# VHH binders against q2ydc9: the designs that were tried, part 33

Target 1, 344 residues: q2ydc9
Amino acid sequence: MASESAGPAELGFVEAAPSWRLRSEQFPSKVGGRPAWLSAAGLPGPPELACPLCGRPMAFLLQVYAPLPGRADAFHRCLFLFCCRTPPCCCGLRVFRNQLPRQNDFYSYEPPSEDPPSETGESVYLHLKSGAHLCRVCGCSGPKRCSRCHKAHYCSKEHQSLDWRLGHKQACAQTDNLDNIVPDHNFLFPEFEIVIETEDEIMPEVVERDDESEIIGTMGEAHEEELESMAKHESKEDRIFRKFKTKISLEPEQILRYGRGIAPLWISGENTPKEKDIPDCPCGAKRLFEFQVMPQLLNYLKADRLGRSVDWGVLAIFTCAESCKLGIGYTEEFVWKQDITDAA
Below, E stands for the ipSAE of ESMFold2; O stands for the ipSAE of OpenDDE; V2 stands for 0.75 times the mean of E and O plus 0.25 times the DockQ between their complexes.

## First folded at step 13 (VHH; framework vhh_7b18_3)

Design u6 (at its last look DockQ between E and O 0.02; V2 from the best seeds 0.00; counts 0 for: pae O 16.0 > 2, placed apart)
Fold by OpenDDE, look of step 13:
Structure u6 (fold): chain B 344 residues (1-344), chain A 124 residues (1-124)
Amino acid sequence: as target 1 above (344 residues)
Amino acid sequence: QVQLVETGGGLVQPGGSLRLSCAASGFTFSSYTMGWARQVPGKGLEWVSYIRSGDSTYYQSSVKGRFTISRDNAKSTVYLQMNSLKPEDTAVYYCARDSKRGSGTTLDYAFDYWGQGTQVTVSS
């Protein structure tokens, strides 16, 4: 029994933001670019961030800052979603959760300043405070290093090769000028801030049709919708799609719907997960729906430039009901991909 | 050292209410499932209620709708609000910690630490 009392969904929108707003210290929700890692310790390694289908490095898609009120150990909490951009695959997805208490080794106890830092330098952080090196291309763990300069780090040979072709070859010879300027490798998605707003339950304006017809007694609203659906010979699939369209039409630019424990908004009845399709957390707890990524995000990702492009109807993210801490690192959660069935 | 200290027990009339508290120390309280069990003299220990690290709650059928378990992680304290008390609720109530961190187990709670217990007596 899904507890009916799930509050309204929160909607995510993309906005342009200065780079400093999208740094880890600001605890951003964001799309594209490099991950703004939460904990500087226990980052997913190259194997964890490889596509489960093709084995190639995945691209950072988005992160959602989602603390849990009343949970001291999850004062800071963030989910990181990755996707495969490697043709012909483009299907791999992975999501990771990380959380920190308010008092931690990485961030101030006090909220971050909302003022822009004095040093506007677009410095790409290539290392974490922990001393961990990040890949110059993707911003993920970079255990490999350039054999020439020993300063450039990479997650994989693929990214090393990519960077080499796109400018590192020239920079590598000039050891003093390894400018923190990392060229655009066309690997990263465009970067945006995700702004979260509460979904206003627009009560359908009951068009007071003046028709005085004495709506006699209490037969439940559920029967009329069923009767209307029966009268319209509307298939279950049509109903699901209509609901999806109706919700989207209210806020057409929404790219994310957040609601821990609520029901996902599906685009079709096809390829909808059953409870058995959602694996339990390794801690033994069930995973619950937390948020979904809408197809509208694809418009912002400019995915059309890539032959076989990343495509989805809905990405639904399921997380441990207990938000458990499995060790000191990032915990892998579960993502369900619902594809858009070409209405034949 | 792990310590659990129960308070709030006492004598109450049928239909009355009590609130039990269990102060925990010596471990990361927020990471553990906490529970209450009770023992009637001459009978075995029975579980009453559990609260997981994610605040999901479970109740024995006999206390469902009457008892409410809650926790304050900042105070490292678990509570049992007992309403509509019955004579059958008379027992020593024990606070306990699940041995497993973040345990998602629904039925087989293995508890490794117990308080000393607090007496609850429901009598006219």
Scores: ipSAE 0.000, ipTM 0.226, lowest interface PAE 16.0, mean pLDDT 85
Fold by ESMFold2, look of step 13:
Structure u6 (fold): chain B 344 residues (1-344), chain A 124 residues (1-124)
Amino acid sequence: as target 1 above (344 residues)
Amino acid sequence: QVQLVETGGGLVQPGGSLRLSCAASGFTFSSYTMGWARQVPGKGLEWVSYIRSGDSTYYQSSVKGRFTISRDNAKSTVYLQMNSLKPEDTAVYYCARDSKRGSGTTLDYAFDYWGQGTQVTVSS
C-alpha cells in the first residue's frame, strides 16, 4: 500500500560507527569522510563538484538515504551535499540526487546483513564496479591519473599536488596497493553515521499567541498607546528565533530535519527563499523542500581554523517534486543557505 | 510465498493490556526489519513500531513507554505488547516486512508485504 509523504519531521543525529556500516552497500546516511556513492555509474564529474563561487574542489559534507515509498524507480534514493571548505571562500554548496530500483546492477535485492562482514578492514575503496576511479583525496570522480604509476587517480591538479606532497611522492612506485596507504590530507570532514528518530509531537503550551489580540489592538487606540509606552514589544525576529529554540528544545542535538514537502524551520526571518528563488527542475517540475541541515552540525566538523571557515544558520535542500530520473545518473538539486545576519 | 499472520487482537477495556503476535514464513525472517502499523477508523495508515534484525526498537511518540515490540528469530515471530491501552489505540493492526535499510522514518519504510490485520478495540 502507498505511504503518505506528509508526516512529522524526522530528526538526524550523529553517532560514531565502524567503517563497514558506512559502505555503499549498507545504504548509510552519514556525515563526512568520502561519499558512499549509490549508483556506481554516472558520478558527478570534477566540473560539477567544483565550488560554484571559487572553482576549487568541494568537500563531501553529508548524504541522506531517502527512499520514496511506493516509487519503484526510487526504492533506493540518496542525496549528497558538498561544500567548499577552502578559505577564503568556504561558501559554495552543491547537492545531488541519485536513485535506483530494487533490482539493479550494483546491489543485492535482499537487505544487507546487519552483522559485520568478515573483512572489516579500514581500507579505502577507490575503484567502483562500473570501472570509475575515485580521487585519493576526496573520493569523488577522479579521471586524472598519475603519469608515473598509472595507479593513483585525482579529481584535480590541486588534489594531485596535495597527495604528492603528503606521501605519494615516496609511495608512487613502491607498492601495487596504494589504496591501503592513503594519508590524512586534512581535507575530509570527520566521519559519522546519521541516525534518524521521528520528532515527538509538540503539545500546545503558553507560548502560543492569541490571534484575537490583533483585532483588539486595532480597535483600542488609547489602550494600545499605553501598552506600547510602558512595555518593550517583542520584535518579529525575536519571535522567530524563540520559535526555533522552542521547536528544537526536546532534541537540541539534532543536526538534520527531514520531511519531504514540510515547511522548513528557519533560524530567522532574514535570508529565506521566496518561490522565485527556487528554480524548477530541468524536467519542468517544481522543487519542494526535503531536508535541512541544522547549525548544530558545525560542532562536529572541527572547523576551528583561525579565520574564515564553513558556517551557516540553516541549509535547506529542495528537490524535484517528481523525483525524476533524467538518465545521466546523478541529478543536481537546489540548496539554499540561510546565513546568520551580522546585525544580530 | 511470503506469509504474515497476525493474532491476539480483541476487545479490551481502557487501561488493559493485549499482546499481538505475527507468525512469518516464506523468507529469511532474521534478515528483515519487522514492524506494526495501524489503521485508525476513518483515518489513514500510521506506523506504530518496528524492530530491526539487530533488535534495535523504534516507537511512535503516542505509544512510547506503553508498547513494546520484540522478536523471536527461532520462531520467526514478532510481537507487540500493548499496555495501558486507550480508546485512541482502537485500530486494525498490521504486521509488515520492511526491506529498507539505512536512516529512514516509519513513514519512509518500504513495505513489500503486509499481514491481513487484526482488530484491536479499546472501549468502556
Scores: ipSAE 0.017, ipTM 0.472, lowest interface PAE 7.5, mean pLDDT 80
ESMFold2 (binder alone), look of step 13: mean pLDDT 80; pTM 0.814

## First folded at step 14 (VHH; framework vhh_7b18_3)

Design w1 (at its last look DockQ between E and O 0.63; V2 from the best seeds 0.61)
Fold by ESMFold2, look of step 14:
Structure w1 (fold): chain B 344 residues (1-344), chain A 124 residues (1-124)
Amino acid sequence: as target 1 above (344 residues)
Amino acid sequence: QVQLVETGGGLVQPGGSLRLSCAASGFTFSSYTMGWARQVPGKGLEWVSYIRSGDSTYYQSSVKGRFTISRDNAKSTVYLQMNSLKPEDTAVYYCARHYRRGFGTTLDYAFDYWGQGTQVTVSS
């Protein structure tokens, strides 16, 4: 696209945060836990959140709070990314966009207070303002309910069975405080805030180098000569990976890169999309790159458990260039998975 | 009604110091993130620094180590201490109340109330 370098990328990093900062009314960008849904109405149902490859319920991976400047209908705007973490699949992905005007039925017109709420706890909130119930396991729309207690809700038989085995069988008829006893189902990813920094590509880094020029110049010269020696024997694919490494080198712990319409930073030349691989939005608009999930995020997901687990080189998210409101509620967008192949 | 009033701007030589103040009224000051942005001649608005209600501070790379943001919740006032000033720091400085922390936002979407600005000029 022609606007590739319209602005610098923004970088996302994980940080620990208290649970109250990650609730919907705080408009978080976050990894893991349950989704902090934006609109409390029109949630994707179980069919929309089934893995497109295996049909099983997906886990919430992350959400990004990304308002659109100048768009009254997108004063609040979030993207929600889900992945299949169920063996043997672990490959499916879906992403959804939701947006609201500043004046809406769910949130205050005023900014969220940074005061911790009184009566804070670790209780899970599974009943939305709209009256919708959420699955106890995954936090997605839960239209199924336990026929014995009528209090526990689920997206699927799979999650109902899981919750039953892990504690609901015992708790089902015993208490009205089921929110206080939601067990660890080993399904949700660990929860973190995503914090934002701008990638300063030339001005601040150049000033820093000038201040430290004697020491940095000496080490930089030796480092550059070593890189040039290695480059004499590099393939095209090795150069792409070196570009990736060089680009991230000042902030190597970034888990996300954001910029509507910028060029993605690919980890290799393999498994990248062509224009034809990125479907148009149903409204007729093209989809454009918005953000990518970096492989560094995998270090935070505890994905190295026994058996097949989630994995990727880069996940690239493409969204409607018009950020349209197609239908009521959440609009599905497009995610490209760049796998790392080492050719077996 | 929300009001933000900046003071403390002026003319200073390179290497000098200034302290900006912003008096806030019309809202519960202690509950919100406050910040400074600047309009540099020939460039757009850029953020400078912001401070959370819990006093965590954040700085643009170009001012880190030279500028210090602080707040006095009892006086509903936010400050920007600017040391080792450079000609590149010449700008109109605005105090602002933070609304949103999101990806891809411009400053006019990230902050919902702005002061009138105070001129800072750094020249020999």
Scores: ipSAE 0.505, ipTM 0.758, lowest interface PAE 0.9, mean pLDDT 82
Fold by OpenDDE, look of step 14:
Structure w1 (fold): chain B 344 residues (1-344), chain A 124 residues (1-124)
Amino acid sequence: as target 1 above (344 residues)
Amino acid sequence: QVQLVETGGGLVQPGGSLRLSCAASGFTFSSYTMGWARQVPGKGLEWVSYIRSGDSTYYQSSVKGRFTISRDNAKSTVYLQMNSLKPEDTAVYYCARHYRRGFGTTLDYAFDYWGQGTQVTVSS
């Protein structure tokens, strides 16, 4: 099996961007805010977007636009990552994949215009083009509606209650203003564009000299070499961490590393997934590593302000090797969370 | 019909400068990100620089600080000012209209229209 020379990883960086650039029509990779849904059909519902641990609605963390070259059915392809923000849990993670051909019902065949929309108002889209209603709080599917105005939609009673307390109660009676002003519910993460750069191959080939040199150790000079070798006994863990640090140091602001089928960059040798820990896709195909979220993203999420907040060392996302199309809907993929082990 | 025509290529000594121009027609120029890519002989296409409709600029690391991309929307033209040229910069330079940017994609997926290219040779 020829070790396909894993091409250089692509790196993601966060940049501020106007909201219109982060809309679905622009096919964004982005952090925070509301999901820029790809397909307007088959959105994951409230059960799918509930935290698997605590059952609370998850927050949209980021999406990665990652088309597959040579795959007509994946001309458009996007991965959506969600996380639980509910203390004390804050551990739930889910990732969903969606893909579309170039010719589809939602987007033009032609590239999108990059002209700012004439509508200066940061209008929050509360509906998809399909007519699907979105939750006013989280931007996800909102099958529940306000019993009073019937215009406000919600994913859950929790988000309905939250919105009610934070402004909908007042706005609900004013039917004309409901569509344009969504209060800050302090639920969404800060919104950024993810800018893509290629990792510069400047890594010095650490020639892993497989020094299988048969230490025909003559006895005498053995002590200093043993002391140097004992001093150089970098633990496997130290090596892994050093590698991690070295890679990060080259681009310290990187928040994402992308490389389909490459090995993840782990922060520790602990809590790394084995092949058996990665569930196969329901289609029968294996899941492969596609991208990872770096701990640097936490700095941009202002997670420190949120108390027992979302925390990770690395989030590794694994996706179907075949990128199978399971209908028109969103397919759940797999996330592995590597935590930072408190160096005891 | 979308057309992109590159000009300004040529032979230059190391440390010299060139200014490439790309005249665009057949679309609303101001509404699109424009970019430059290059192909070194025997190598694949690599992106060099692109400029968004809002004049945000991006550069490959190898050209950062040496190259400057700019645009004149009134003239439907994108420019690449290349300073401190190196032999390694020898390539055919292509102007391209941006389509989209995604992870795991090649330049042919990121850009939908290309010019014919202009040869840049840096040689002593």
Scores: ipSAE 0.692, ipTM 0.897, lowest interface PAE 0.4, mean pLDDT 88
ESMFold2 (binder alone), look of step 14: mean pLDDT 81; pTM 0.823

Design w2 (at its last look DockQ between E and O 0.86; V2 from the best seeds 0.70)
Fold by ESMFold2, look of step 14:
Structure w2 (fold): chain B 344 residues (1-344), chain A 124 residues (1-124)
Amino acid sequence: as target 1 above (344 residues)
Amino acid sequence: QVQLVETGGGLVQPGGSLRLSCAASGFTFRSYTMGWARQVPGKGLEWVSYIRSGDSTEYQSSVKGRFTISRDNAKSTVYLQMNSLKPEDTAVYYCARDYKRGFGTKLDYAFDYWGQGTQVTVSS
């Protein structure tokens, strides 16, 4: 719902969680692993999950459970962010929204249980209730099938080859419980729960808009050379970065900031979007800021274990102001990548 | 049918104590997070505390250190011990069953069921 009065930001933090809490029926916010898809039908296909820059399969980065208050058709609502982690690219990003009413074909009307499932073995779920099969490597839609066993599914030739090398060659010959022989793939990011805290008031603090307005509004035509010299000495870039550091200082480990319609917290004045850079939703509505991914998340990704890796200053996600719904499929939204100075 | 029945409200002087109880029925109590919310006169509903099935707890900053939430899964009952009461604590207190909190969730959509409430009045 469109609210004129934006509330305080909600902050996300990484925590370890048992795998059962990160299953789809628990409606998790999580980093890494395989997606916990919301709708079991209408998943993005391999073309939608190919990197827009290099064409290779993207890795699931995170999902955010973000129900929309007052909207029956978005009682459940989740955003899924994917990134390219394939060197030398590591730059492409895509984000998808999916939403369901409380009464739906996939999940109980009742709240998710706090009881662990009776099965203690923990298994990888590669077959959705809708009959859709998931890629054994990445957990995304896997329409390609192994021609030998007819049971292993993949999103791409790349992931089929990877799985073959990592153990499916032997597992393919065994027909019982193929899901029990799904190796840990280093293509996936490490898996964590995202937990929510409301941002506390930082005092004393300044309003972000006033920082920029006061610089511009307090300048006069008199003494312009001195004012230009002072502005160059403490640039707008320096003030924006100090504001970023100050704003996060009480909770420096935040990996996510959430608030539909709040102002983004940029790390620098460079590489920020203008209004024209944020496309309207295909339904005609404007897109508004919903959440940002903070650079602190990079510390949890083990990004340097494979050499060249993902990097960002801030990722800002913008979504349809109407949170429109066309069927049960996943709707692509918009992500802006703010790189820092010396970015590639 | 899910039922939540609060008891234990009343009139107390500042600095006093009350213990609220909430008897739950119609669902597998131990499987869900339970909580307390309150409606301060002239204001909307605000959360006070919640307790998970494994007994981890959270509190609103204004009540932390003064209020204690607890549960008895064998009796399907959740409690709120309220100490050092202030006039600002005057409200109707509701026992609630949590659905699932997400980013941007309002309290009236986060709590699936709540009772009729019990009045707590803190005044001289």
Scores: ipSAE 0.570, ipTM 0.789, lowest interface PAE 0.8, mean pLDDT 81
Fold by OpenDDE, look of step 14:
Structure w2 (fold): chain B 344 residues (1-344), chain A 124 residues (1-124)
Amino acid sequence: as target 1 above (344 residues)
Amino acid sequence: QVQLVETGGGLVQPGGSLRLSCAASGFTFRSYTMGWARQVPGKGLEWVSYIRSGDSTEYQSSVKGRFTISRDNAKSTVYLQMNSLKPEDTAVYYCARDYKRGFGTKLDYAFDYWGQGTQVTVSS
């Protein structure tokens, strides 16, 4: 099996962007805010978007627009990553995949216009074109509705209560103002566009000299060999970390590395997944690495302000090798979290 | 119908210059990113440059500093000024309309419409 020379990874960087560029119609790769849902149908429901550990609603972390060349059914393709922000948990992660053909019911066949919409109002979309209601707090499916105004929708009682306390109580009585002004619930992450750059193959030719040279040990060079051997006692862990640092140092602000089927860039040799640790897709196909989220993203999320906040070394996302279409809905994929081991 | 028509190709000596033009029709030109790609015989299509609706530009590393992409929205035309041409620049150059770049998207999938191309030959 020829090791397909893993093409250079694509790197993601965060940039500020106007809100309209981060809407679904623009097929954004983005961080934070509300999900820019691809398909307006078959959204993951509150159970799917609940933290698998604590059961609380997860926050949208990022989405990656990643079409599959040569796949007509995946002309549009997005991956949506969610994380738990609820202390003390903050560990739950879920990722969902959705894909559409170019011709679909939701979007024009034509490319999205780069012209700003005339409606400059930062209007929060509380509904999808399908008529599906979105939670006022998180932008996810909102099957629950306010019993008073019947216009405000929520994913959970928790988000309903949060919104009620933070302004909906006052707005609920004022029927005319409900639609466009959503208070800051301090639930959403800061919003950014993810800009794509190609990793410059500055492969240092690490000439892996396979020095299978039979060290015919003449006695005299023993001291330099001992110093080299002591210098060569770079632990496997040190080597991995060095590689990680070297790659990051080339583009220190990278928040994402994308490469479908390539090897992830791990921060440590510890807590790396084995093949058996990556569950197969329900379709029967294996999951392959597609992209990873770098620890640098945490700096942009202002996670430090949130106390026991979301933390990771690397988040590695694995997706169905076949990118199977399981209906019209969102298919859950797999996330591996590698934590930063406190160097004891 | 979207149409892209390239002009300005030809034979030039190394170190010479050419200016390619692409006349666009059938869509709101100003609202879209336009780009140039090239194909060397026997090789794949490679992107050369693109210009966004806001006139921000990007260039392939091999052409950076030598090529300049520009646009005239009033004329619905995108240009590629090619200076200091090298034999390695010999290719068919295509004008293209950008769709949307995503992760893992190759050039041939990033653009949705292409012109017929114009031959650029750099030879002594």
Scores: ipSAE 0.726, ipTM 0.895, lowest interface PAE 0.4, mean pLDDT 88
ESMFold2 (binder alone), look of step 14: mean pLDDT 80; pTM 0.817

Design w3 (at its last look DockQ between E and O 0.38; V2 from the best seeds 0.57)
Fold by ESMFold2, look of step 14:
Structure w3 (fold): chain B 344 residues (1-344), chain A 124 residues (1-124)
Amino acid sequence: as target 1 above (344 residues)
Amino acid sequence: QVQLVETGGGLVQPGGSLRLSCAASGFTFSSYTMGWARQVPGKGLEWVSYIRSGDSTYYQSSVKGRFTISRDNAKSTVYLQMNSLKPEDTAVYYCARHYKRGFGTTLDWAFDYWGQGTQVTVSS
C-alpha cells in the first residue's frame, strides 16, 4: 500500500521518568511497566491479550499518546502495543487503539497538574474507576481473583501462579498493602518515558531501483564513472540498509518514528508487507502507517538477559485511516513485524 | 498561585537575535519541565522547545540549531536564546510549565499554566 506524503516524522526517545509521570492521568507515551490505560471501560480481555501464536499472556511493550487535532472524538487517543515475551515463542504481537473526547467519564477537562503527587507516587493502581480490576503481574484486565484473600486479581492462571511463587504467598495474609507489595516477576519490561523530537529535513530519498543511467559528461567522467561502478555493484539489500543507516544518522538513538501516512523506514528488503498483507479496518477504511518501533528499543529491554527473547528489525503499526470508533472499548489495529532472521 | 511572566520580545531584523526570559513563581521550579510555545499568525499555537528539570533540552525541527533553551534554577527563570531569526519566527511566545505530551499534538490543553506572552516580530 502506498501512503500519501504527510510531512516529517516525529521521533521518540527513551528517558527515565518518575512513575507518577507515567500514570494514565498524565497521558504518557511510555515503554514498559504496566499499561497506562486510557478508557477505564472496555479494556481488552484476557483472550484479546493472549499471544496469537502460543496463547500465553502477552506483556505490554509500549504506548503512544497520539491525539488527532481536528477530531473532537479523538481529543485523547492512545495506541497500545503488546508482545509475547514467553519462551520459546517471544514472537506474537497485538496493538490496540483507544480514544476519548475531552469531556469524558474518566478524566478532568482541565490539564493534569505538573506538581508531583504525595509520597505514595510509587503505588501500583490495580483498580480502575470503572470497577475493573487489573492483573497484579501484567496490569491488564484481571477477572480472576485469589480465592484466599479475595483482593489479588489476575488475567490468567499462569500469572496467578507466578505471583504466588514470587511473593503473594506471604503477602496474601496482609490486607490493605497488596498494592505496595508487588514483587518483580521478571515479566514487565523496564519502564521509560518516550519523549518527542521532530526529525530534521534531509535530502529527498532516491528511488529504490538502480538509477545508474548512462551519464555523458566532460571533465568529470572518470571520477563519476568510478562512483557509478561502485553503486552498480552494491546489492539492493545493501542499498536499503544504507538508506536506513543514513536516515537515522542524525539521531541514531531514536526508538520510534511517528507520522500518520508517511512511508515506513525498513531496515532491509526482506519481510516487508504488500498491500494485501494490511487488512482494512472493520469499518471499511484502509489502514495507514502510523508509527514504527525501531530496533534500538531492544537495547533498553535487556533482551540478552532473557535468553531467548523478543527481537525485530522494525515493527510497523497501521491504523484505521478514519480513526473510527467501533463501539465503547479498545479497537484492535494491525502490526507488521519485520524480522532480520525470519524466526517468526 | 503559579505565575509565569515573559519578557524580552521586540522588533528585530532578519538574522538578528533576541533572548526571551520567563520568571516563574508559585511552585518548586527546579522540579518541573519548562517550555516555550508560539502563536504564529494564521497557524495556531505550536510548541517550540522545552527543558526538563534535569536540563535535557528538546526542540522542534524548524528552530533546532538556532534556538537554545536554558534555565537558572536559583532564579526560577527559563530562557530562550533565539539566533538567526527569520520572518517566519514572528509570533507571540508563551512560557509554560509543560512539555510536549503527544505525537501529532493537541494544543488547547497541552499547558498546565502559561504566561501572557511576549511579541517577537522579525521584519525588514
Scores: ipSAE 0.508, ipTM 0.743, lowest interface PAE 1.0, mean pLDDT 80
Fold by OpenDDE, look of step 14:
Structure w3 (fold): chain B 344 residues (1-344), chain A 124 residues (1-124)
Amino acid sequence: as target 1 above (344 residues)
Amino acid sequence: QVQLVETGGGLVQPGGSLRLSCAASGFTFSSYTMGWARQVPGKGLEWVSYIRSGDSTYYQSSVKGRFTISRDNAKSTVYLQMNSLKPEDTAVYYCARHYKRGFGTTLDWAFDYWGQGTQVTVSS
């Protein structure tokens, strides 16, 4: 098995961007806000976007635009990561994949224009081009509607109630203003663009000298080398952590590392997935590592303000090796959460 | 039909200068990022520079300070001023229209239209 020289990882950084650049038509990689859905059809429903642990609606965390070169059916490809923000749970994670060919029903064949749209209004899209209704709170599928105005849609009773309390009650009676002003429900994460950079191969090849040197050590000089070797007995854990730190130190603001089929950068040797821990895709293919979310993202999410908030060491995303097209819809992929072990 | 036509390539001595031009047609030029890439014989395609619709410019580290990308939207033309040319700059230079950069994408996927290229040879 030729160790395919794992090309350098691509790094993601967060930058402020105007809202229009983070819309679906721009095929953004982004953090927070509402999902910029790729396909307007086959959106994951409320059950799919519920926390697997507590059953509450999850929040959109980030999406990664990651086309597959050479795959016409994946000319457009996005991964959508959701997390639970509901205390005390805050542990639920789900990731979905969607892909489209260049020629599709939703987007122009031509590249997206980099010109700001003439409509400067931060209009929140409450509908997709397909006519699918989106939840006013989270931007996900909203099959429930307000019984009064029938214009406001929601993913859940919870979000309906939240919106009702925070302004919809007043707006609901004013039929003309419903479409343009969505209050801040304090549910969405701060919104950023993810900018892509290539990791500079500056890492000195630590020649892992497989010193299989047969220490035919003569007895005498053994004590100082043993003491130095005992002093240098960097635990496997220390080595892993050092590697992690070294990689991060080169680009400390990195929030994402992308590399399809490469090994994840783990913060610890603990709570790393084995191959058996990564479920196969329903299509029968294995899932491969595609990208990871770094702990640095937590700083941008202002998670500290939210009490028992979302926390992780690393989130590793594994996707179908074949990037299979399971219909027109969004395919669930796999997320592994590595927690920061409190060094006892 | 989208067309990109490069001009201005040629033979130049080390330390010399060239100005490449790329005439674009078939699309709203001002609305798109344009870029230059180069291919050294036997090597892969590498980005040299690109200019966004808002005139923000980006350069490869190897050409930074020596090359300048600019655009004239009225003429639908992007330029690459190359100064202090080095033998290492010898390549076919391609003009390209930006499509969208994504993770895991190669240059050929990030850009959807390419010119035929113009040869730049730096030789003493």
Scores: ipSAE 0.752, ipTM 0.901, lowest interface PAE 0.4, mean pLDDT 88
ESMFold2 (binder alone), look of step 14: mean pLDDT 82; pTM 0.823

